# VH-VL binders against Rho GTPase-activating protein gacF (gacF), part 15

Target 1, 176 residues: Rho GTPase-activating protein gacF (gacF), of Dictyostelium discoideum (Social amoeba) (q8ssn9r234to409)
Amino acid sequence: EPISQSTEDYTDIPRIIKMSVEYLFEKCLLVPGIFRESANAMELQRLSQLFEKGGDIDLSEYTDPHCIGGLLKLYFREKPIPIFPYDLHKRIYSVLNEEDSNIKVKSLLESGLGKGQFLILRYLFELLNAVSINCNVNFMNYQNLAICFAPSLIQSFDLSCYDVIERLIENYHSIF
Short names: E, the ipSAE of ESMFold2; O, the ipSAE of OpenDDE; V2, 0.75 times the mean of E and O plus 0.25 times the DockQ between their complexes.

## First folded at step 8 (VH-VL; framework fv_vulinacimab)

Design U1 (from T2 with light chain A96G L97T Q98H; at its last look DockQ between E and O 0.75; V2 from the best seeds 0.00; counts 0 for: pae E 3.2 > 2)
Fold by ESMFold2, look of step 8:
Structure U1 (fold): chain C 176 residues (1-176), chain A 117 residues (1-117), chain B 112 residues (1-112)
Amino acid sequence: as target 1 above (176 residues)
Amino acid sequence: QVQLVQSGGGLVQPGGSLRLSCAASGFTFSNYVMSWVRQAPGKGLEWVSAISGSGRYTHYADSVKGRFTISRDNSKNTVNLQMNSLRAEDTAVYYCARHYDWGFDYWGQGTLVTVSS
Amino acid sequence: DVVMTQSPLSLPVTLGQPASISCRSSQSLLHSEGYNYLDWYVQKPGQSPQLLIYKGSNRASGVPDRISGSGSGTDFTLRISRVEAEDVGVYYCMQGTHWPYTFGQGTKLEIK
């Protein structure tokens, strides 16, 4: 399935996301600087094209975690419509400091996202939460991960995006 | 009523320091990104710095990076700009502004900073 | 940085006549969600700037219907259908699509 043709409304997680997240969960939670370190641009493009062709892809022997991390960010950055709607993030931002904020954030996500968007984000944030839990080894805490992912997910550099994504990583279990 | 009330301007020598303050009222301050925007005498507007609602994320224009520090105290509803190593080209009226989406919907009254030998 | 170029820089207008201000961006301001993050502000004599238009065409609260914004991509226009004395000031466009935020040079609107 071409990266540009992923749908947001289906219950299935696109292959590129599923395989990348599985690789990162299985092999990369302890990798220093995961998501922060640069991917090799040519190798990143090569992998992106392999996923677009739809043939047999096996990452079990793949050895470049930073390229897989980069591939995941690239997927979200290049979507024609951001996986995380800008207007939704502003609504979430307005309640971040209210009483019972996580309950309100959960409700806003459930009402503001299509089923496919929600499933993809839940899967991603489970990974990001797991990475942050291991930050003493991988050096990637909630704030570092928000800096890495907020621009790709919302396709915006508004500073409100970072506070929103940070909350979703830190409080994954109460929000998703 | 939304209000942004500024203080802390004045005259300083080149190389000196000054701290600007902006006190907010009439809205939930911690839910808004805040910016500083400046206007040199007789000139147009230039964005200077921004800070997220939590205070953990900041941006700076290249012209002030490393010399200015934006901060906020959400318990006091204030945003501040610490200005170090001031230069003649920093002479301007400085405005604090509240973000709305990508725009600035409420502005403080402005504070004059003059850097002159 | 994205350069915002306004035209004209000086705009004398007779009361009751229309006024139009152009703003051109060095890069497209169209965001992936279909919005142009282009604002218009007025700075009236002795006052702070005031938001008039956001996202290219949305009127801020309290702005009269005779003031409107239009355009997309790189070319934007602020229109005042009938200029009144209260419209005197300097008008600025600003883009928020690309970091960092940048303003046009300003257009001074005066009554002839």
Scores: ipSAE 0.395, ipTM 0.782, lowest interface PAE 3.2, mean pLDDT 89
Fold by OpenDDE, look of step 8:
Structure U1 (fold): chain C 176 residues (1-176), chain A 117 residues (1-117), chain B 112 residues (1-112)
Amino acid sequence: as target 1 above (176 residues)
Amino acid sequence: QVQLVQSGGGLVQPGGSLRLSCAASGFTFSNYVMSWVRQAPGKGLEWVSAISGSGRYTHYADSVKGRFTISRDNSKNTVNLQMNSLRAEDTAVYYCARHYDWGFDYWGQGTLVTVSS
Amino acid sequence: DVVMTQSPLSLPVTLGQPASISCRSSQSLLHSEGYNYLDWYVQKPGQSPQLLIYKGSNRASGVPDRISGSGSGTDFTLRISRVEAEDVGVYYCMQGTHWPYTFGQGTKLEIK
């Protein structure tokens, strides 16, 4: 059974991702330059450490969206192994311009990712797609978002990574 | 078979402009990142610019930022390098190259660009 | 920028003898997935550069097994077990891990 057809929800997603994404969905879809603007380094570190310690965290009254956006990027960048494997990226890139590319890409993601990875990425790209829909207000289209996230997700400077991530954001509903 | 055929270049005065072109064949052009690499006379190789398959993402060496523009037309299987505000130090043989897993597996024949008063 | 340092810059070799070229990077080229994006190129007289080794140790298509690459992190080596006349040219290492891509100075291999 394909991962996308499973009854799994976002329950097992890491707390830092879940809370950050929820906050961003609720409060930050219209924030200009979300994910692009730099966060305060000290605040970012504080939040990161807070999540690492497993303490009680409440973002309901948090007022700096750029720190939360930065926190999300930081999480993926600091993983010892990228959540998006480079080999998978290459395979996706090779079919990106083929007929029925969305179906092919979907199949590659489902077969090339672990369950946990897929769920995390699906959740992330749901957010990124939602942000891109409001690009007329937040100025973050799928291209700008790809620039922000591709290095963190794939941990590569390969320019082809941007094409792949952009496509995943743009065609989220067809791929995930 | 993979081929990269270059055109353009020549002699230009400082401050002038030139456009280089590289025509690709023998492979799915849009599936590959392309780069320009140059070599000054009697010197080593220097990476100049790169462009993703879609053409929407580019990168430049600091030495050419703001002056050079890389572009591609996937319908014509071409990658181009627009060079403006040329300087004497831009004098070099310019190569187009196809990326292969971070390296360059195919190269054009090279085009000489001479910037001199 | 990552500085690539090759040694030696000039390499006179007797036919049939081995040759070795060193390439050191100012920063680690090791990717999180375990790859070193270090390539070796050769430019033979009057020709365009051509790929010899990619990702540190993989031979490009058509490259003979007498040519090999090794190393990791910041220290890399290109070896030719038995130098032939066709090996004459300038050899370059290049890192592709960090933008901008950067080349070594080049090593000129000549026959004694």
Scores: ipSAE 0.824, ipTM 0.922, lowest interface PAE 0.5, mean pLDDT 93
ESMFold2 (binder alone), look of step 8: mean pLDDT 93; pTM 0.949

Design U2 (from T2 with light chain Y37W A96G L97T Q98H; at its last look DockQ between E and O 0.81; V2 from the best seeds 0.75)
Fold by OpenDDE, look of step 8:
Structure U2 (fold): chain C 176 residues (1-176), chain A 117 residues (1-117), chain B 112 residues (1-112)
Amino acid sequence: as target 1 above (176 residues)
Amino acid sequence: QVQLVQSGGGLVQPGGSLRLSCAASGFTFSNYVMSWVRQAPGKGLEWVSAISGSGRYTHYADSVKGRFTISRDNSKNTVNLQMNSLRAEDTAVYYCARHYDWGFDYWGQGTLVTVSS
Amino acid sequence: DVVMTQSPLSLPVTLGQPASISCRSSQSLLHSEGYNWLDWYVQKPGQSPQLLIYKGSNRASGVPDRISGSGSGTDFTLRISRVEAEDVGVYYCMQGTHWPYTFGQGTKLEIK
């Protein structure tokens, strides 16, 4: 059974990702410059530490969407190993312009990622796709979002990373 | 076989403009990041600019930001470098290069750009 | 910018003898996944540069096994076990781990 068709939900996704993504889905889809605008460094650090300590966190009354967007990016950037393997992105890049590329990319993701990685990325790209749908209001299209996340996800200064991430956001429904 | 054939360049006065072109063949052009690298007379190599396969993402050396523009036409298998506001220090042989898993595995023959009054 | 420092800048070598070129970076080039974006190039007289080594230790296509790259982090070495006449040229290291990509000064290898 392919990972994309599994009946597993997002229950095992790290709390920081789950809470951040839920907040952003609910309150931030129309926020101009979401993920692009810089967040307060001190506040980011505070939130990051709060999640690391496992304390009780409630974002329901939180009012700074850019800090939550920044927190999400920070999480992926600070991982000791990127959630999106460099070799995988290269393999995807090689088939990006082929016939039935979405099917091929889907297959590569399913075979190249662990279950946990795949679920996290699926959840993230669901959000990013939703944000991009509202680009006329938030000004965050596929390209802008790719610029914001590709460095954090793949942790590489390779321009091909942006093309790959952009495609995944754009074709989320066909790939994931 | 992979080939990169360059054209353009020449002599120009300071403040002038030139356009370099690199025609690619022998591979799926849109699947590769391309770069421009230059070499001043008697000097070493300097990376100038890079462009992703889609052409939507670019990067520049600080020395050329705001003056140079890299672009590509995948339908024609070409990568271009528009050079504006040229300076004497821009005088160099310019190379187009294909990215291969981190390295530049194929290079053009080079094009001389001379900026002089 | 990451500064790449090569040594020596001039390398006279007797045919058949080994040669070694050092390249040091001002910042670590080690990727979180264990790769170093450090390439070695050679520019032979009157020619375009050509790739010798990529990712620190991988030989490019057509490169003989007498040429090798090693190192990680900030210290890298290119070695030629037995120098031949065709090895004459200027050798460059280049890092691609950090923007902007930067080259070493170049090492001119000549035959004594």
Scores: ipSAE 0.886, ipTM 0.939, lowest interface PAE 0.5, mean pLDDT 94
Fold by ESMFold2, look of step 8:
Structure U2 (fold): chain C 176 residues (1-176), chain A 117 residues (1-117), chain B 112 residues (1-112)
Amino acid sequence: as target 1 above (176 residues)
Amino acid sequence: QVQLVQSGGGLVQPGGSLRLSCAASGFTFSNYVMSWVRQAPGKGLEWVSAISGSGRYTHYADSVKGRFTISRDNSKNTVNLQMNSLRAEDTAVYYCARHYDWGFDYWGQGTLVTVSS
Amino acid sequence: DVVMTQSPLSLPVTLGQPASISCRSSQSLLHSEGYNWLDWYVQKPGQSPQLLIYKGSNRASGVPDRISGSGSGTDFTLRISRVEAEDVGVYYCMQGTHWPYTFGQGTKLEIK
């Protein structure tokens, strides 16, 4: 199902994204290696199936941050259409070194994404920016986070993806 | 016009080191992913390594990982390949190549590396 | 790694006649956004490789109309409608859909 079908506010964000990002904001900004460390594969599959089936899910007592971080990445990696269009990232890449690049990047995101895609990415990149701010404790700077997320978001191994995602994490406040 | 000019090859013994260089002109170098691709004598093409426009992101073929280091200097418009712990199997002509989009649209002239006793 | 298999490996062709080169991949090269990330290159004697066809069927700048690419998924073909002397060289397909980038083993096109 395309994420860009929604044009409404944050209430249109998929439950799996909203709950995962909230958990990670609340409990995981200081977790060493968050998003880099492996999740338990069976538990990851179990949680993924629960969200897919629409069951009642409560993460308030959940204690494995790496599983929730893995779930978030898996969600984006498994979408049939990438949340971040490949062609859009190439357009952004072409302006990264220009004068007023962040203004141009913001404009490209606004014109190249549906409202639902934009809201989901804003929500995610707010979290990733917050994680990177705490990198002295969690060891995940914006470059490490780009390595973890770029292949999942764009569904491409093109190295230009990393430079683009890095910019969005580092300059979140100027761009979103 | 786009031009990639290579240097730095030669003959070296197994276990030795060489550094290859590729000087770029005619385009905004920092906007492009760059790769090294090699061709053993009489054989086909093999991708070796790539580096992002910023220089902060790299990838290596399994056959060279841990022994080769790709780097770039965007102020000098150069991409380099530091080759350590060389083996006979590394004998090849090495090409630097520019990614246009994701494919290789411009190639350097090639530099021969020979690793023999 | 995705294996790229070219056929034939040696292709002697009479000048002015058509030529076709097949490239088959061990996995589909169709990207999630509907692109086949397959390129064709030619390496002429004593020269560096040159891009001919990108993303399956798009002709690179300066490539004559008599050279074309077709196919999707796992099966791709490079066709030269009328071989000229300048076409002599080794032709490679390369995929970029799946990491790492991999090449076919090459097809040597010769006049005779």
Scores: ipSAE 0.570, ipTM 0.833, lowest interface PAE 1.8, mean pLDDT 89
ESMFold2 (binder alone), look of step 8: mean pLDDT 93; pTM 0.946

Design U3 (from T2 with light chain Y101R; at its last look DockQ between E and O 0.71; V2 from the best seeds 0.00; counts 0 for: pae E 2.9 > 2)
Fold by ESMFold2, look of step 8:
Structure U3 (fold): chain C 176 residues (1-176), chain A 117 residues (1-117), chain B 112 residues (1-112)
Amino acid sequence: as target 1 above (176 residues)
Amino acid sequence: QVQLVQSGGGLVQPGGSLRLSCAASGFTFSNYVMSWVRQAPGKGLEWVSAISGSGRYTHYADSVKGRFTISRDNSKNTVNLQMNSLRAEDTAVYYCARHYDWGFDYWGQGTLVTVSS
Amino acid sequence: DVVMTQSPLSLPVTLGQPASISCRSSQSLLHSEGYNYLDWYVQKPGQSPQLLIYKGSNRASGVPDRISGSGSGTDFTLRISRVEAEDVGVYYCMQALQWPRTFGQGTKLEIK
């Protein structure tokens, strides 16, 4: 079997991601500055630990939308291996200005990600696309969202990461 | 063959402005992050600014933020550095550099900027 | 800013002998995927800098096998196993962990 850089199996969408994305999608598309505004770091860590313990959690009763947005980013930032591989983003970056680029990007995602990684990213980018559609109210266009999420997903501050994540948000429907 | 050909240097008084240009050829320019890196006389290298392939994302060293503006024109394969409110400390040879991954795999020939009364 | 510190700053070497340059960073440059955000460059007399080593230990295209990079985290070494006349120049390490990219002070390699 091929030797992989990741030992994680993303067979299912983790509960913390599923609940956070659903909360944000259903209740927070119109929240000004969502994902840009930070919440208290101690509260983020406390809520993250609560998810690790399991049990019944109601996100609307534990924190504000900015804490839930921060929780989602914190989850990806803390992974030992980034959910979005650095080398995959470089491959995507190299085709961004080619003809039929979205078809090529889609193909690279499908071949370069495990099924679980793909499902998690599709779920996340559906939310980010929906947030960007409402940018006249929430002030978070796809560029602002790329700045907020690229460092957490790829665990890199390289400028190529922003162009890649921006494309995935803006062209969600063609790529995913 | 990758080529980065620079222009636009010279002598300017403090508070003045200059615009540096770097013309790229031999590669798909819009696929690459570009940087400016400078070297004061007798000194080491200092990164100045970077711009993403699309031109929409930039970073600046604190010493130049608010005074320098990096831009690119992908239809002309150029990256530019607009330098305003120049100071004596900005005197350096300025290099444009292409990123490969996050490192600088190809460098222009350098352009001298001198800021002096 | 991540501070990069090189030693020695001046390195006279006899032709055919090994040379080593040390680079230390103020923060770990180790990426979670196992590579390091560390490059090495050389600036030969009268020339622009050129890439030698990327990701801590990978040789750039055209770099001879006698030049190698090693180390991880905060401590890195550039080694030239047998110095040749063409190796004269100033060597810089650079971190790519974060912005701004920062370089070491440079190590001037000379033939004695």
Scores: ipSAE 0.439, ipTM 0.794, lowest interface PAE 2.9, mean pLDDT 89
Fold by OpenDDE, look of step 8:
Structure U3 (fold): chain C 176 residues (1-176), chain A 117 residues (1-117), chain B 112 residues (1-112)
Amino acid sequence: as target 1 above (176 residues)
Amino acid sequence: QVQLVQSGGGLVQPGGSLRLSCAASGFTFSNYVMSWVRQAPGKGLEWVSAISGSGRYTHYADSVKGRFTISRDNSKNTVNLQMNSLRAEDTAVYYCARHYDWGFDYWGQGTLVTVSS
Amino acid sequence: DVVMTQSPLSLPVTLGQPASISCRSSQSLLHSEGYNYLDWYVQKPGQSPQLLIYKGSNRASGVPDRISGSGSGTDFTLRISRVEAEDVGVYYCMQALQWPRTFGQGTKLEIK
């Protein structure tokens, strides 16, 4: 059974991702420059450490959306291995302009990612797609979002990374 | 077979403009990042600009930012470099190059650009 | 910018003898997946540059096995086990870690 057809929910997604994404979905879809604006470095570090220590964290009253957006990017960037493999990105890039590219890309993601990776990315791209839908208010279209996340997800500054991530955001519903 | 054929260039006065073009064949052009690299007479290689397959993402060397513009037409399999406000230090042989992973696996034949009064 | 430093800049070699070129980067070029953002190029007289080694140690298509790349992090070496006449040219290392891409100064290999 393809991962995309699984009834698996987001229960096993890391707490830092789950809480951050939920916060951003609820409160930050209309925030101008979300994910683009720089966060306070000290606050970002504080939050990161809190999550690492496994303490009780409550974001319900948190008021700095840019820190939470930054926290997501930081999480992926600091992983010892990128959540989005470079070779997978290359394979996706090679079919990006083919007929039925979305189907092909979906197949590559399902076969090239572990279950955990796929679920995390699906959850993330659901958020990013939702943010992009409101680009008239937040000024974050799928291109701007790709610029913000591609280096962190793939841990590469190859320009092809941006095309791939942009496509995944834009065509989230067809790919995931 | 992969081919990159360059055109354009020549002699221009300081402050002038030139347009370089690189025509690609033998591969799916839109699936590759393209770059321009230049070499001043008797000097080493200097990366100038890069453009993603879609054409929506670009990078420039600081030395050419605001003056040079890289673009591509995937329907024509061409990558171009518009050079404005040219300076003497822009004098060089310019190469178009196809990206392999993050490097360059195929190069054009080079085009000489001479900026002189 | 990442600074690439090659040594030597001039390399006279006797035919059949080995040659070695060093390249150092001001920052680590090691990728998290184990690759190195380091390529080697050669520009032979009157020709365009051509790729020799990519990702630190992988030979490009058509490159003979007598040419090899090694190293990781900040120190890299290009080796030619037996220099031939066709090896004459200028060799460049290039980092692809970040923009801008930057090249070493070049090493001119000549036959004694």
Scores: ipSAE 0.892, ipTM 0.942, lowest interface PAE 0.5, mean pLDDT 94
ESMFold2 (binder alone), look of step 8: mean pLDDT 93; pTM 0.951

Design U4 (from T2 with heavy chain Y100G G103Y; at its last look DockQ between E and O 0.87; V2 from the best seeds 0.80)
Fold by OpenDDE, look of step 8:
Structure U4 (fold): chain C 176 residues (1-176), chain A 117 residues (1-117), chain B 112 residues (1-112)
Amino acid sequence: as target 1 above (176 residues)
Amino acid sequence: QVQLVQSGGGLVQPGGSLRLSCAASGFTFSNYVMSWVRQAPGKGLEWVSAISGSGRYTHYADSVKGRFTISRDNSKNTVNLQMNSLRAEDTAVYYCARHGDWYFDYWGQGTLVTVSS
Amino acid sequence: DVVMTQSPLSLPVTLGQPASISCRSSQSLLHSEGYNYLDWYVQKPGQSPQLLIYKGSNRASGVPDRISGSGSGTDFTLRISRVEAEDVGVYYCMQALQWPYTFGQGTKLEIK
């Protein structure tokens, strides 16, 4: 059974990702410059440490969307191994302009990622796609979002990374 | 076989403009990042600019930002470098280069650009 | 910017003897997946630069076994076990860790 067809939900996704994505979905889809604006470094560090310690965290009254967006990026950037393998992005890049590219990309993601990685990325790109839909208000289109996340996800500044991530955001519904 | 054939360049006065072109063949052009690298006479190599396969993402060296523009036409398999407000220090042989992963695996033959009064 | 420092800048070598070029980066070029953002190029007289070594230690197509790259992090070495006449040229290391890509000063290899 393909990972994309799994009935498994997002319950096993790391708490920091779940809470951040949920907050951003609920409160930040219309925030101008979300993920692009810099967060307060001290606050970002505070939140990061709070999640690492496993304490009780409540974001329901949290008022700084840019810090939560920054926290999400920081999580992926600080992973010892990128959640999106460099070789995988290269394989995807090679088929981006082929016929039925979405089907091919989907197949590559399903075969090239572990279940946990795939679920996390699916959840993330669901959010990013939702943000991009409101780009007329938040000014974060596919390209801007790719610029914000590609280095953190793939841990590379290769320009091909941006093309790949942009395509995944744009075609989220067809790929994931 | 992979080929990169350059054209353009020549002699220009300070403040002038030139356009360099690099025609690619032997590979799926749109699947590769392309760069320009230059070499001043008797000097080393300096990266100038890069452009993603889609053409939507670009990078520039600080020395050329605001003056140079990299672009590509995937329908024609070409990458271009528009050079404006040229300075004497821009005098160099310019190379187009294909990115493998991040490294330059193929190079053009080079084009001489001379900026002089 | 990442600063790349090569040594020596001039390398006279007797035919058949080994040669070694050092390259140091101001920052670690090690990727999280284990390879390095370090490449070696050679520009032979009257020619365009050409790739020799990529990702620190991988030989490009057509590069002979007598040429090798080693190192990790900030210190890298290009070695030629037996220098031949065709090895004459200027060698460059380059980092691709971050923009802008930066080259070493170049090492001119000549035959004594």
Scores: ipSAE 0.858, ipTM 0.932, lowest interface PAE 0.5, mean pLDDT 94
Fold by ESMFold2, look of step 9:
Formats: sequence, C-alpha cells, structure tokens
Structure U4 (fold): chain C 176 residues (1-176), chain A 117 residues (1-117), chain B 112 residues (1-112)
Amino acid sequence: as target 1 above (176 residues)
Amino acid sequence: QVQLVQSGGGLVQPGGSLRLSCAASGFTFSNYVMSWVRQAPGKGLEWVSAISGSGRYTHYADSVKGRFTISRDNSKNTVNLQMNSLRAEDTAVYYCARHGDWYFDYWGQGTLVTVSS
Amino acid sequence: DVVMTQSPLSLPVTLGQPASISCRSSQSLLHSEGYNYLDWYVQKPGQSPQLLIYKGSNRASGVPDRISGSGSGTDFTLRISRVEAEDVGVYYCMQALQWPYTFGQGTKLEIK
C-alpha cells in the first residue's frame, strides 16, 4: 500500500513551518508588532541552521517571539522558487473586484498550487488571519501583515502583491 | 480601446501647487497598478510614483517624497498626482501609465508642468 | 538604486540596415521563475513612450517581428533587423526588479 496511507503523521508541511506557526499561534497572537519588528540576524541564521541539520528542537524553551516570526519569513524568502507563484498572484489580482471574487480566488489557488504549496499557505494564512483579528492589541492589521509577508511569499515588490495577500488574510475563511 | 486621458498642468512659480489627473477607460481600472512617469525638457524618463489597484499601497521617488501625493478614485476611474512645494527641477512632461505586470503597457498623452519664477 | 546603462546614446543608421542597442544593469534582473525584469520602450518624435518589449524578450502587441529583445541577467540587447523610417525615436530600457524603477539614458535612433 502507498506509504502516505500507511502513516497518519506523514505531512507535506516542513518542520520549521509547523513548529514556528504553532508557537506563534499559541504564544504570540497578542505580541505588539509581531512580524514587523526585527529580530537579531545572527540568531535567525543560527535557528535556521539548526532546523536544516535536524534533531529535536524545543521551541517551548525559547521566548523571543520576534525571532520566531523572523524565522518564518526567512524560510519563505530564501526558497529558490517562491512558494506563491508570481503569475498566480497576477491572475488573482485580475479578479479581486469581480462578482463572487472570493469563489474565483479560491478556484485559482486550488488550480494554481501544488497540494504541498496549498497546505503550507493555508496553515500560514490561518495564523495571519488570527493575528489580524487581534490587531487592537498587537497593532498588526491585515494590511500591515501583507506588507510584511508579500515580498517573502511572492519574492516580488510589485504593488499588486500586497492587494492579493491582504485579501487572503482578511478573507481566509471564504478562500481556504 | 484602453485610453488614459490626462488633464491639469501649466505654469506655476516655485513653491506653488498643481494637481494632475488621468482618466481611464476601456479596462477594469481598479485591477491595475498605476504610475506617474516624468520627462524633463530634453532629458530621459524618470519614474515618479505608483499606486496599487485598491489605492492602499504607494511608492514615491526620493526626489518627490513629502511633496507629491498619488491617489486614485476607483468610482471615477481616475488617478491623480497632487504636487506641492514645486521646484524648478520638477519642470517636466508628466505621463500617467498603466502597469501590465510591472511594465508600462499604456501611457497617457502627457501633461506639461513648468515651474519658473 | 539599480543603475541602467545604455550604449550607444546616439545611433545613426542607414535605412534598411540592422541596428542594435545595448542595456546593462548594475545587478541581475533575472526573475526566479525565468523572466527578466527588463522592458524596452520607444518614444517617437512628439509622442508618448510606448512599450516595445516586456520581460526581456516578449514583443508587445502591434510591434513588428523585425524588432526583438534578447539577453538575460545584466546584459540585454534590442535589435531591429531592418530599420525603417517609422523606427526613428528614442529607445529606453527599464528595470523593474526593485523600487524605484529606473531607465537607461536613452538611445536616439536616426536615419542617416
């Protein structure tokens, strides 16, 4: 039988993403400036290298939310090919103001992403949506989060990227 | 039938203000990033400012930051450039341009701004 | 800022002959998905600029196939295989890798 069917703990979500998102979700939704505030660059590189080498990593002993937030962005920024394809964001951009736009956006994501890409993005955008809901305390609304994440996800500074990522954060529940 | 029709411009003294407008037709205006690009007399092209389809995201050239404000009204299909504290070096023909992806696929006819004592 | 350098700045050409314009950027313009953040525009006498080539090598709508773009990374070339009278104008390359978008100095093409 297929190996994916024989193990219930098999997943396409990289360990660095899963652990970082879970930590941020559990500990950091109320942290002021999360994802906007800088972390120490050497500390980020050290943690990134630890994840690359493997072994057991216990983030529960780590207390700097800005380093964990930075680690997540660093992962996406350093991918050789962006997790969010540039052409896909342009297709989404072209339908943002159409009737039933969220249905069309959802369809474009489903057809334009591989299963692993979709799963990773769904997991990430669930977190970003939750952060934006708490923006009265953390000061990170969906627009601020789009500014922080769009360049890392799409690896582009085109202004259309921000409008697209903003929609996905704000309308997470309709789109994913 | 994409059209960008510009208005505004003219002669103004240093320190003065002008507002440029660009009216769009033949496409879904709110789905496009728009830019202003200028050309000083006898000189090359210089990008000035850009605004996202929603109007919520903007960029400016360093030479105009704090003095110029780009805006759009998607209900009227217009992009505008408010130009304050004008200087002699702002003298140029100003073009509005639509972005395809990042490139400028359609341009307005140009509007002359002259800043002179 | 990304610096764009065009060569030559003045290009007199005999009608019917080929023409080439070089554009060099201070850093690579290659998109991670294989496109280049490099576009070419022409400004004909008394007119607004118009798009000729986008993403390094794609011809814009209505541009004749005698006009082509090539190159990748830092070095790009616009080529006109047979210059015609309508080709007179100033040609600009532009990078869109990062803000601010920047143009080359322009190349003035004239019939000699």
Scores: ipSAE 0.713, ipTM 0.869, lowest interface PAE 1.2, mean pLDDT 90
ESMFold2, look of step 8: ipSAE 0.674; ipTM 0.861
ESMFold2 (binder alone), look of step 8: mean pLDDT 94; pTM 0.959
ESMFold2 (binder alone), look of step 9: mean pLDDT 95; pTM 0.958
OpenDDE, look of step 9: ipSAE 0.854; ipTM 0.930

